# Miniprotein binders against q9bqp7, part 236

Target 1, 240 residues: q9bqp7
Amino acid sequence: VPQNWFPIFNPERSDKPNASDPSVPLKIPLQRNVIPSVTRVLQQTMTKQQVFLLERWKQRMILELGEDGFKEYTSNVFLQGKRFHEALESILSPQETLKERDENLLKSGYIESVQHILKDVSGVRALESAVQHETLNYIGLLDCVAEYQGKLCVIDWKTSEKPKPFIQSTFDNPLQVVAYMGAMNHDTNYSFQVQCGLIVVAYKDGSPAHPHFMDAELCSQYWTKWLLRLEEYTEKKKNQ
Below, E stands for the ipSAE of ESMFold2; O stands for the ipSAE of OpenDDE; V2 stands for 0.75 times the mean of E and O plus 0.25 times the DockQ between their complexes.

## First folded at step 20 (miniprotein)

Design wj5 (at its last look DockQ between E and O 0.74; V2 from the best seeds 0.77)
Fold by OpenDDE base, look of step 20:
Parts: C-alpha cells; sequence; structure tokens
Structure wj5 (fold): chain B 240 residues (1-240), chain A 103 residues (1-103)
C-alpha cells in the first residue's frame, strides 16, 4: 500500500464534460523544472532485472549491427516515433491548422496502422499538453485527450515493430497513462476529468494497431502501482 | 577494501557527470540516455557496497557507454562547446580509472 495515497480521480470535478467543447485542443507547454517527469520516474525505478535484460539486448544488437549501427538504429527508432506523434498531432488538430500538413509525415505505416482507431476518436481536448500534479510533485507531457468510442480518455500512442496484443506487453505504458490521468485530474489548467485510458500500439508495416482500453477500475489498479513507483523514486532521490 | 572505495567513488563521479550534462540539454533522446547512465551507476554503487565488484565494474562500463553516447549527441547540438569538452575530458579520466580498477 502506498504511504502517500492520493486519489486518481478528483471528486470536485464533474464527470460531465462541460458543454463548451473547446474549439481548439489545449497545448500547455512543458516547463523545465526540478520536478521529475513521469518518464524519468518510471525509468529510474526500473528493476535490476529489467536493466540487465535491456543491456543484454543492446549487446546482442551491437554484435549484429556494430556500435555505430546500433546508435543509428536507436536514433531512427526515436525519430520514427517523433514523426509519428507529429503526424498524429497534425491529424487530430482542427482543420484550420491542417494547411501546414507535411504530406510526407502522413505517408507512414504507423499512420496506416492507426486509421481504424482514429475513426473512433473524437472530441479532442488536449494534444501534446503538459500536466502537473502539484501534491505528488511530478509532471508529464501527454499525447492526447479525446473521446474513444464515446469515452473520454488519455490516449498514449506507441510505435512497435513487434505485435503487442496484450496490455501486459506494453510494459510501463499503463503506469504512464494513469500518471497523466491523475495529474490532469488535479491540474488547475484543466477543467475536466478523465476516467479512462487508451494505449494504442501502431505498427511499422501498417498492420492494424492494437487498442488497449483501460476502464476506471483498471486505471485505479495501475494508479496504485504508479504511486508505489513514485514513492520508490522519491526515497531513492532522498538518499542521494 | 580500497577497491570497493574506488568503485564507489567512480560511480559517484559518473552520477555527477550525468547531473552536469542534464543541465545543458533538454533533448528527450539525450535525457533518456542520461537516465540509463544514472540508473546503471546507481546499481554499480549498490553492487560495490555489497562487495559485488565484478558486477559493479560491468555496470560502470555500461554507464560510461551511455554517458559517452549522451555526450556525442549533445555535441551535435552545437551548444556549450567548452563545457562539453570539459565533460569529455572528465569522462575519459573516468574510463581510465575504470580500466585501472579492472587490472
Amino acid sequence: as target 1 above (240 residues)
Amino acid sequence: SERIKRLEELAKEILRLVKELRKITDDPYVLQLLDMAELLAEFALDAAKRGDLEEAEQLLKWAIEYLEWAVEEVKKEGDSPEEIERLERELEEAKRKLEELRK
């Protein structure tokens, strides 16, 4: 049980979206500060076993590709992910901002992969927007807040070369999503609340993306795990 | 043992270098590399404290590799060249110290 329990949902916020659908999605910039990001917390609280597995993978890849080849591979993976997020932001932005769509960004297997998911996405409220949890003292940059199949979700887009048909195969992504939810639900910059999460795994080959929907109950379960990771991080940094 | 102490000191030095690099870059890719270097150096420090010297050395080697990679990426940004050069020298010294401990 977390020592510093805090609710994921804010009872003071109405579950009903205020009828003012903001005509424009929120995009709050991430400010550089001493507050840890969700990504940093998760990365810094990886287990020794996870680190060793990752390093063994890296060493195998270096043997296969060489050091420079591995660096190039990793840089390309990162760049592909970035371009995918930029393309999605462009797609999900209001039509008036569409005039600057780089058509080249839209010509990817990842974009093809998510087309069937995008059909079920509507009511975009935030894109690439910073969230801060003032009480728990963490920040993050969320990809998207939108309705998926009529349910308001924090949506996290992921790229993969390998199928991830199960939510368990998404590693710490569920923790990231609920961390963003909890922060947003208590961030004064947001007037609404989210109760659901969605992880979308897009594939390079254009095969249909896997949606991993997280209902309020599942979000609450992962929230407890997130709080434990945050406490571990906090304790670790106090001892340094 | 003196060897344990030197490994602990080297781990702390790597952690210091990570902290300094984090001040001069906001690139998410570089920050990810730095987080790995930091985590590996922390595990190395813990291994050294437990007397797992071989594990500590291996973890420090990996931490240094990530730190070298991070420095290379920051160098491409073209900002703070003097500070980067200083950090490169300090990193080379850390590598030398590790090799001396492995003999």
Scores: ipSAE 0.767, ipTM 0.901, lowest interface PAE 0.6, mean pLDDT 91
Fold by ESMFold2, look of step 20:
Structure wj5 (fold): chain B 240 residues (1-240), chain A 103 residues (1-103)
Amino acid sequence: as target 1 above (240 residues)
Amino acid sequence: SERIKRLEELAKEILRLVKELRKITDDPYVLQLLDMAELLAEFALDAAKRGDLEEAEQLLKWAIEYLEWAVEEVKKEGDSPEEIERLERELEEAKRKLEELRK
């Protein structure tokens, strides 16, 4: 039971973008500030049990790969995720049509994996865009806002490789999506709101990506869980 | 007790080093390593306050390892070499204090 409950949807906003909206997706710059990001909130509210399990997995990997091998593995996983997001932003942005595109960036199994999903994506409204919730005091950088099969979604792109050693578990993926959604729906930089979410899990070998659609009801359920995590974070940092 | 106070002090020193390193980098990879070091040091501070000294020592060891990893990555950027050298010396001192406490 969150002490500081707040609605995820804004009843004063349309769930349709303005008919005269710009032809270029929004990209609100993320500014370094004191208020926490979504990913920091989720990471900083990991349980001690989750951290101990992560460290045991890390030690097992170090035994297998060596310390330098493990660090190289971790760096490569991070780079692959970064390049995947950069490629998707390039593919979905009309501005990249005017720029030279890195051909090696676009040639990957992950990009092949999402092709069938991208055919159902249209009406891109935001790419790699900052969102801020002024009332609840958190910020984020969402991957994409676009229509998926006719429904406007906050879309989050994920690679399917082994769990990353220093980020939250995949169980937090829905919380990340709804946190971005709630922030966007109450951010004055955006004139519309979004009621659905989509998590797309892509595969390195090019196998068809798995879409995980979240309707408004499911988003509302996860929103409550997000508010609890945000409340835990705020209480934990209050005495710093 | 004396051991509890020393472990609390060490956890707070690690948290200070995390804050200092955040001032000289914007690399998302490094920031994730620093977030892990911070979480582990906060768990260690709580463990020390509860008198769970063995747990506090283990958590501090892990926090220092993430902080060392972060320093290694920041060095690759090639910026702020004097500040990085200072942070390396302070981190090495923190390691020595922890090893002394584990005796």
Scores: ipSAE 0.784, ipTM 0.908, lowest interface PAE 0.8, mean pLDDT 86
ESMFold2 (binder alone), look of step 20: mean pLDDT 86; pTM 0.873

Design wj6 (at its last look DockQ between E and O 0.71; V2 from the best seeds 0.75)
Fold by ESMFold2, look of step 20:
Structure wj6 (fold): chain B 240 residues (1-240), chain A 103 residues (1-103)
Amino acid sequence: as target 1 above (240 residues)
Amino acid sequence: SERIKRLEELAKEILRLVEELRKITDDPYVLQLLDMAELLAEFALDAAKRGDLEEAEELLKWAIEYLEWAVEEVKKEGDSPEEIERLERELEEAKRKLEELRK
């Protein structure tokens, strides 16, 4: 149990001014600062066991592909993930001009994979937007906030292949979502609260993506686990 | 105890190199490589303090490999060539020190 529990929602948002729903999704710029990101917290709190397992997998891949082949593979997987997120931002942004969209970006197996999910997505409130939890002192860059099947969600887009010597475990995906949710709910740049999460795992071959919906109860359970990881990170850095 | 001190000092040198590389890049791919090098060097420092010398050596080897990878990627950017050459020399020196400890 965390020693300094803090609620995932801001219950006193009733007095926050909300002039109108914006006509374009929010995109708060990420600013470099001294407080840690969600992904750094999760990466820096990996256990030694996780690191040894990851290294064994890496050595097997190097045996199969060679060192240069493995590095090229890893770089390509990272680039495909970046392009996937760029394409989704473009697709979901209603005010981008024709010159801002790359036709090759929109033609990928990953984009085909999510088409059935996108039909259930509406009311986009934020895209590729920075969040900061000023009280708990962490930042993040969330992928999307939108309604999924009528429920407002923090949505995280994942490729089924990840750049795997330095990506977080899939067990951390829910922690990432709730950390973004908590930060957004306590960030004065955002005039709304979100209770649900969605993780969408897309496939390179275009096979239908797997949605993993997280209701408010499940988000609360993962929020507790996130707080523990954040505490672990904070204590680790005090003892540097 | 002499080997413990040498391994601790090597881990601290690797951590210093990580910090110097962070100052000359903002590429998310490189930053993730540096985060791994940092974690591995910190685990190595802890292992050396416990007297787990073979574990410390293995962890430092992995940290150096991530640092070498990060340097290769920063070189592709074409910025700071004198700083990169200095860091390459220091990294090669760290690698040589580790090889001598492992004999």
Scores: ipSAE 0.774, ipTM 0.903, lowest interface PAE 0.8, mean pLDDT 85
Fold by OpenDDE base, look of step 20:
Structure wj6 (fold): chain B 240 residues (1-240), chain A 103 residues (1-103)
Amino acid sequence: as target 1 above (240 residues)
Amino acid sequence: SERIKRLEELAKEILRLVEELRKITDDPYVLQLLDMAELLAEFALDAAKRGDLEEAEELLKWAIEYLEWAVEEVKKEGDSPEEIERLERELEEAKRKLEELRK
């Protein structure tokens, strides 16, 4: 049980979207500060076993590709992810901002992969927007807040070369999503609340993306795990 | 032992270098590399404290590799060249210290 329990949902916020659908999605910039990001917390609280597995993978890849080849591979993976997020932001932005769409960004297997998911996405409220949890003292940059099949979700887009048909195969992504939800639900910059999460795994080959929907109950379960990771991080940094 | 102390000191030096690099870059890719270097150096420090010297040395080697990678990426940004050159020298000294401990 977390020592510093805090609710994921804010009872003071109405679950009803205020009828003022902002005509434009929120995009709050991430400010550089001493507050840890969700990503940093998750990375810094990886287990020794996870680290050793990653390093063994790295060493195998270096043997296959060489050091420079591995660096190039990793840089390309990162760049592909970045371009995918930029393309999605462009797609999900209001039509008036569409005039600057780089058509080259839209010509990817990842974009093809998510087309069937995008059909079920509507009511975009935030894109690439910073969230801060003032009480729990963490920040993050969320990909998207939108309705998926009529349910308001924090949506996290992921790229993969390998199928991830199960939510368990998404590693710490569920923790990231609920961390963003909890922060947003208590961030004064947002007037609404989210109760659901969605992880979308897009594939390079254009095969249909896997949506991993997280209902309020599942979000609450992962929220407890997130709080434990945050406490572990906090304790670790106090002892340094 | 003297060897344990030197490994602990080296781990702390790597952690310092990570923090210095984190001040001069906001690139998410570089920050990810720095987080890995930090985590590995922390595990190395813990291994050294437990007397797992071989594990500590391996973890420090990996931490240094990530830190070198991070420095290379920051260097491409073209900002703060003098500070980067200083960090490169300090990192090379850290590598030398590790090799001396492995003999």
Scores: ipSAE 0.744, ipTM 0.892, lowest interface PAE 0.7, mean pLDDT 91
ESMFold2 (binder alone), look of step 20: mean pLDDT 86; pTM 0.870

Design wj7 (at its last look DockQ between E and O 0.68; V2 from the best seeds 0.74)
Fold by OpenDDE base, look of step 20:
Structure wj7 (fold): chain B 240 residues (1-240), chain A 103 residues (1-103)
Amino acid sequence: as target 1 above (240 residues)
Amino acid sequence: SERIKRLEELAKEILRLVEELIKETDDPYVLQLLDMAELLAEFALDAAKRGDLEEAEQLLKWAIEYLEWAVEEVKKEGDSPEEIERLERELEEAKRKLEELRK
């Protein structure tokens, strides 16, 4: 049980979207400060076993590709992810911002992969927007807040070369999503609340993306795990 | 042992270098590399405290490799060349210290 329990949902916020849905998605810039990001907390609290598995993988890849080849591979993976997020932001942005769509960004297997998911996405409220949890002292940049099949979700887009048909195969991504939800639900920059999460795994080959929907109950379960990771991080940094 | 103490000191030095380099970049890719370097150096420090010297040395080696990679990427950004050059020199000294401890 977390020592510093905090609710994921804010009872002071109504679940009903205020009728004044801003016609434009929120895009709050991330400010660099001493407050840890969600991603930093998750990375810094990886287990020794996870780290050793990653290093063994890295060493195998270096043997196959060479050091420079591995660096290039990793940089390309990161760049592909970045371009995918930029393309999605462009797609999900209001039509008035569409004039600057780089058509080359839209011609990817990842974009093809998510087309069937995008059909069920509407009511975009935030894109690439910063969230801060003032009480729990963490920040993050969320990909998207939108309605998926009529349910308001924090949506996290992931790229993969391998199928991830189960939410368990997404590693710490569920923790990231609920961390963003909890922060947003208590961030004064947002007037609404989210109760659901969605992880979308897009594939390079254009095969149909896997949506991993997280209802309020599942979000609450992962929220407890997130709080434990945050406490572990906080304790670790106090001992440094 | 003196060797344990030196490994612990080296791990702490790498952690300091990571913290300094984090201030020089906002690139999420570089920050990810630095997070790995930090985590590996922390595990090395713990291994040294347990007397697992071979594990500590291996973890420090990997931490340094990530730190070198991060420095290379930050240099491509073109920011703070003098500070990055200082960090490179300190990193090279850390590498020398590790090689001396591995003998």
Scores: ipSAE 0.762, ipTM 0.897, lowest interface PAE 0.6, mean pLDDT 91
Fold by ESMFold2, look of step 20:
Structure wj7 (fold): chain B 240 residues (1-240), chain A 103 residues (1-103)
Amino acid sequence: as target 1 above (240 residues)
Amino acid sequence: SERIKRLEELAKEILRLVEELIKETDDPYVLQLLDMAELLAEFALDAAKRGDLEEAEQLLKWAIEYLEWAVEEVKKEGDSPEEIERLERELEEAKRKLEELRK
């Protein structure tokens, strides 16, 4: 149980954008920051057991690929994820007609994988946009805020392959979404809030991506778990 | 007892090197390597304080490996070569200290 509980939703804020909202998605720049990011909090609160398992897997991969081969593999997986997010931002930007899109950026099985999900996405409100929770003192860079099947969501895009030295448990993915949601809902740069989340896991071979929808009740349950991770991080850094 | 103090000092030195190298890069890939080195060194410091000396040594070995990987990547960037060379020398010295403790 968290010692410093804080609500995920802001009762003073509407869950529906006003008509005066800009037609171009928000992209609040991420500033150089001394307060921790969501991903740093989650990574720095991995258990020792998780780290030992990761290192065992890493040593097996080095045995198979060699040290340089493993580093190349890891670098390539990281780059593919970066390109996937860049492609999605480009596809979802209403400025498609205003600037040329990179054809190589769009040549990805991951992009094919999400096509059926994108059919259900509309009303894009934010893309690759910074969020800050001033009270709880954390920041993040959310992927997308849009309607999915008529419900306004924080949407997080995931590739099915991730470099193992950096991989958090997949059970942390919902914590990331709700952390972004809570920060956005209490960030003065945003005039509205969101109550739902969506995690989309895409596949390199183009197989249909798996959507994982999170309603408000589920988001509240994961929010409690996020607060515990944030407390753990804060306590750890007090002793330094 | 002496070995515990030397492992604690080494873990703190690795943490200092991580902090300094973070200032030399904005590359998210390198920053994630440095975050792993930090986590491992913090686990090593805790293990040393508990007297778990073999665990502390293993954790420091892994932290140094991530830090070496990060240095290799930052050198490709070409920024601040004198500062990176200094940090690399200090990392090599930390590695030698760990090897002496593992004997």
Scores: ipSAE 0.755, ipTM 0.894, lowest interface PAE 0.9, mean pLDDT 85
ESMFold2 (binder alone), look of step 20: mean pLDDT 85; pTM 0.865

Design wj8 (at its last look DockQ between E and O 0.77; V2 from the best seeds 0.76)
Fold by OpenDDE base, look of step 20:
Structure wj8 (fold): chain B 240 residues (1-240), chain A 104 residues (1-104)
Amino acid sequence: as target 1 above (240 residues)
Amino acid sequence: DLEEKIRRLEEIIRKLEEAVKLFEEGKIEEAKKILEEVLRELEELIKETDDPLVLQLLDMAELLAEFALDAAKRGDLEEAIQLLKWAIEYLEWAVEEVKKLEEK
């Protein structure tokens, strides 16, 4: 059990989105402070076993691709991810805020992969927006807050070359989503609350993306795990 | 600036290489002191790092160095050395990526 329990949901916020749908999605800039990001907390609290597994994977990839080839592969993965997020932001943004859509960004297998998910996405409230949990002292940049199949969700978009049909195969992504939810639900810059999460795994070959929906119960379960990781991080950094 | 960041990274790499050597020589306490210093320097550098790829590489190096220090505290010098070698590889890669940012 976490020593510093904090709820994922804010009882002071109405679950009903106030009918004033802001016509424009929120885009709060990330302020880089001494406050750890969700990504940093998760990365710094990886177990020794997880690190050894990653290193073994890296070494195998280096044997297959060479060192430079592996570096190039990694850079390409980052670039493809970035371009995918930029394309999604462009798609989900109101037409009036559309910078000239680079048509080339829209011609990706990843964008093709998510088309069936995008049909079920509406009511976009935030895109590439910073969240801060003032009490728990962490920050993050969330990809999207929107309605998925009529449920308001924090949506996290992931790219993969391999099928990830199960939420368990997404590693710490569920923790990232609930961390963003908890932060947003207690961030004063947001007037609404989210109760659901969605991880969308997009595929390079354009095969249908896998949506991993997280209901309020599942979010609460992962929230407990997130709090434990955050406590571990906090303890680790106090001892340094 | 990016040049200063490269300099700081190269210094950290040098210190880690020294720590590896000290562990190989059985100078455990001296090596641990260097690791503790490196961890502080790396933490400061991470706070100043904006590039997501560089940041990921630095975070991995930090984590590996921390595990190396823990291994050393347990007397597992072989594990400590291996972890530090991996940390150095990530830092060398970080230097390369920072250099690419400077050329853009």
Scores: ipSAE 0.767, ipTM 0.906, lowest interface PAE 0.6, mean pLDDT 90
Fold by ESMFold2, look of step 20:
Structure wj8 (fold): chain B 240 residues (1-240), chain A 104 residues (1-104)
Amino acid sequence: as target 1 above (240 residues)
Amino acid sequence: DLEEKIRRLEEIIRKLEEAVKLFEEGKIEEAKKILEEVLRELEELIKETDDPLVLQLLDMAELLAEFALDAAKRGDLEEAIQLLKWAIEYLEWAVEEVKKLEEK
């Protein structure tokens, strides 16, 4: 139970997208800041049990691949994720000529995997855009805000990987989405509000991606869990 | 800039190696002081780092060092030493990744 409650939704804002908003998606630059990011909060509040299990998994991978092989594998996972997000930004950006020139970016199993989801995505309002929650003092970089099957969502694109990377638990994916949502809904750089979330898990082999939709009630439930993690982080840093 | 970051990371690694030796010698309070200094230095480096993989490696090293300090406060020295050895591994990996960025 968090000690300090703060609402995820902003009653001062319309829950409908404004028709007069620009047709070009928002891309607020992420600025270096002393306040923590969503991903740092989630990473720094991992339990000792989670860390020990991750280290045991890492050691088994090192036995299989060698130390250099494991590091190369990990680097490739980061590269594939970066390229996936770059490709999606390019695909979803209207009239972005600079990114249309990199055709290798568009050819991947992950992009094939999400094609059936993308046909249901429209009304893109933000891409790779910074959000800040001034009151709660955290920042993030969301992937996408767009309509999915008629509902405006914060959309988070995830790659599915056979090994579970030691960074960021699958349990934390919904927390990440609602943290971005709560920040955006209270960020003066945004004039609209979002009440739904979508997590899309894409596959390297091109298999159909799995969408995980979160309505407003579910988002509110995860928001409470996010507030607990943020509170835990804040308390830990006071003791340092 | 990157070469200075490598130097700072290597100094932190040396401090953690000293802390491990102090824990093995039973000099707990001296080791804890080094850990507190390292945690402050790591947080500075994290604020100055933009590369996502390097950031993740530094964040993990910081978390492990924090757990090690907690373990030392409880008298769990074997756990503290193991956690520090893992933190050193992440920092050595971070040095390798920063060197890759310098080669560009």
Scores: ipSAE 0.741, ipTM 0.893, lowest interface PAE 0.9, mean pLDDT 85
ESMFold2 (binder alone), look of step 20: mean pLDDT 87; pTM 0.866

Design wj9 (at its last look DockQ between E and O 0.74; V2 from the best seeds 0.76)
Fold by ESMFold2, look of step 20:
Structure wj9 (fold): chain B 240 residues (1-240), chain A 104 residues (1-104)
Amino acid sequence: as target 1 above (240 residues)
Amino acid sequence: DLEEKIRRLEEIIRKLEEAVKLFEEGKIEEAKKILEEVLRELEELIKETDDSYVLQLLDMAELLAEFALDAAKRGDLEEAIQLLKWAIEYLEWAVEEVKKLEEK
């Protein structure tokens, strides 16, 4: 249990639309900041066991591809993820980015993979938007806030192909979602809150993406785990 | 800015290579002092870095260097050296990526 608990939800905010809500999705710019990001907290609290497993996998990939081949592979996976997020931002933007739409941005198995999910997405409130939790002192850049099947969600888009043994762990996906949610719910740049999460795993070959819905109770459970990771990060910095 | 970042990263790499050599020579306290200095310098570079791909490489190097310092404090010098060599690899990779950004 975390020693310094803080609530994920803000009872003074509503998740329901009203007449004063912005008609254009929010895009709060991420600015250089001295407080840690969600991604940095999660990466810096990886266990030694996770790091050794990652290094073992990296060495096997280098044996198969060569060092330059491994670096090229890793760069390509990273670029595909970046382009996937850029494409989704473009697709979900109503007016602001229509002229920026690039035909090549839409040509992707990952985009084909999510089409059936996008049919259930509406009421987009935020896209690629910065969040900050000033009390707990962390920042993030969330992918999307929108309704999924009538439920307002923090939505995190994931590609199925990951450089798992090298850069990222899939076990942290729910922690990212709730960390963004908690920050947004207590960020004065936002007037509403979100109580549900959605993780969408898209496939390079275009196979139907898998949605993983997180209701408020599940989000609260993962919030506790996020707070533990944040405490671990903070304690490590104090002991340096 | 990018050229200065490359210079600072290369200096950190040089210091880590010196720390590895000091660990191999049994000069443990001197190596630990260099490692502590490197960790402070690396954290400042991380705060000044905007590119997300480079940041992931620097974050890994920092974590590995922190594990190496912990290993050295426990007397696990073989582990400390291995962890530092991995950190150097990530930093060298980061230099390559920053050079690519400069050429664009």
Scores: ipSAE 0.762, ipTM 0.898, lowest interface PAE 0.8, mean pLDDT 86
Fold by OpenDDE base, look of step 20:
Structure wj9 (fold): chain B 240 residues (1-240), chain A 104 residues (1-104)
Amino acid sequence: as target 1 above (240 residues)
Amino acid sequence: DLEEKIRRLEEIIRKLEEAVKLFEEGKIEEAKKILEEVLRELEELIKETDDSYVLQLLDMAELLAEFALDAAKRGDLEEAIQLLKWAIEYLEWAVEEVKKLEEK
């Protein structure tokens, strides 16, 4: 049980969309402070076993691709991910705020992969927006808050070359989503609450993306795990 | 500036290389002191790092260095050395990526 328990949901916030839904998605800039990001917390609290598995994978890839080849591969993966997020932000943004759509950004297998998911996405409330949990003292940049199949979700977009048909295959991504949910639900910059999460795994070859929907119960379960990771991080940094 | 960041990274790499050597020589306490210093320096550098890709590399290097220190405290010098070698690789990669940012 977490020592510093805090609820994922804010009882003071109504789940009812306020009628004044801003026509424009929120985009709060991330202020880089001494406050740890969700990504940092998760990365810094990886187990030794997880690290060794990653290094073994890295070494195997270096043997296959060479050192420079591996660096190029990793850089390309990162760039492809970035471009995918930029393309999604462009797609999900209101037309009036669309900078000149780089048509080239839209011509990706990843964008093709998510088309069937995008059909079920509506009511975009936030895109690439910072969240801060003031009490638990962490920050994050969430990809999207929108309705998926009529349910308001924090949506996290992931790229993969390998099928991830199960939520368990997404590693710490569920923790990231609930961390963003919990922060947003208690961030004063947001007037609404989210109760659901969605992880979308997009594929490079354009095969249909896998949506991993997280209901309020599943979010609550992962929230407990997130709190434990955050406590571990906090303890680790106090001892430094 | 990016040049100063590169300098700091290169200094950290040098210190880690020294720590590896000290572990190989059986000078465990001296090596641990260097690691503790490096971890502080790396944490400061991470706080100043805005590039998400560089930050990811630095975070991994920090984690590896922390595990190396823990291994050393347990007397597992072989593991400590291996972890430090991996940390150095990530830091060298970070230097390369910071250099690419200067060229843009």
Scores: ipSAE 0.763, ipTM 0.906, lowest interface PAE 0.6, mean pLDDT 91
ESMFold2 (binder alone), look of step 20: mean pLDDT 86; pTM 0.857

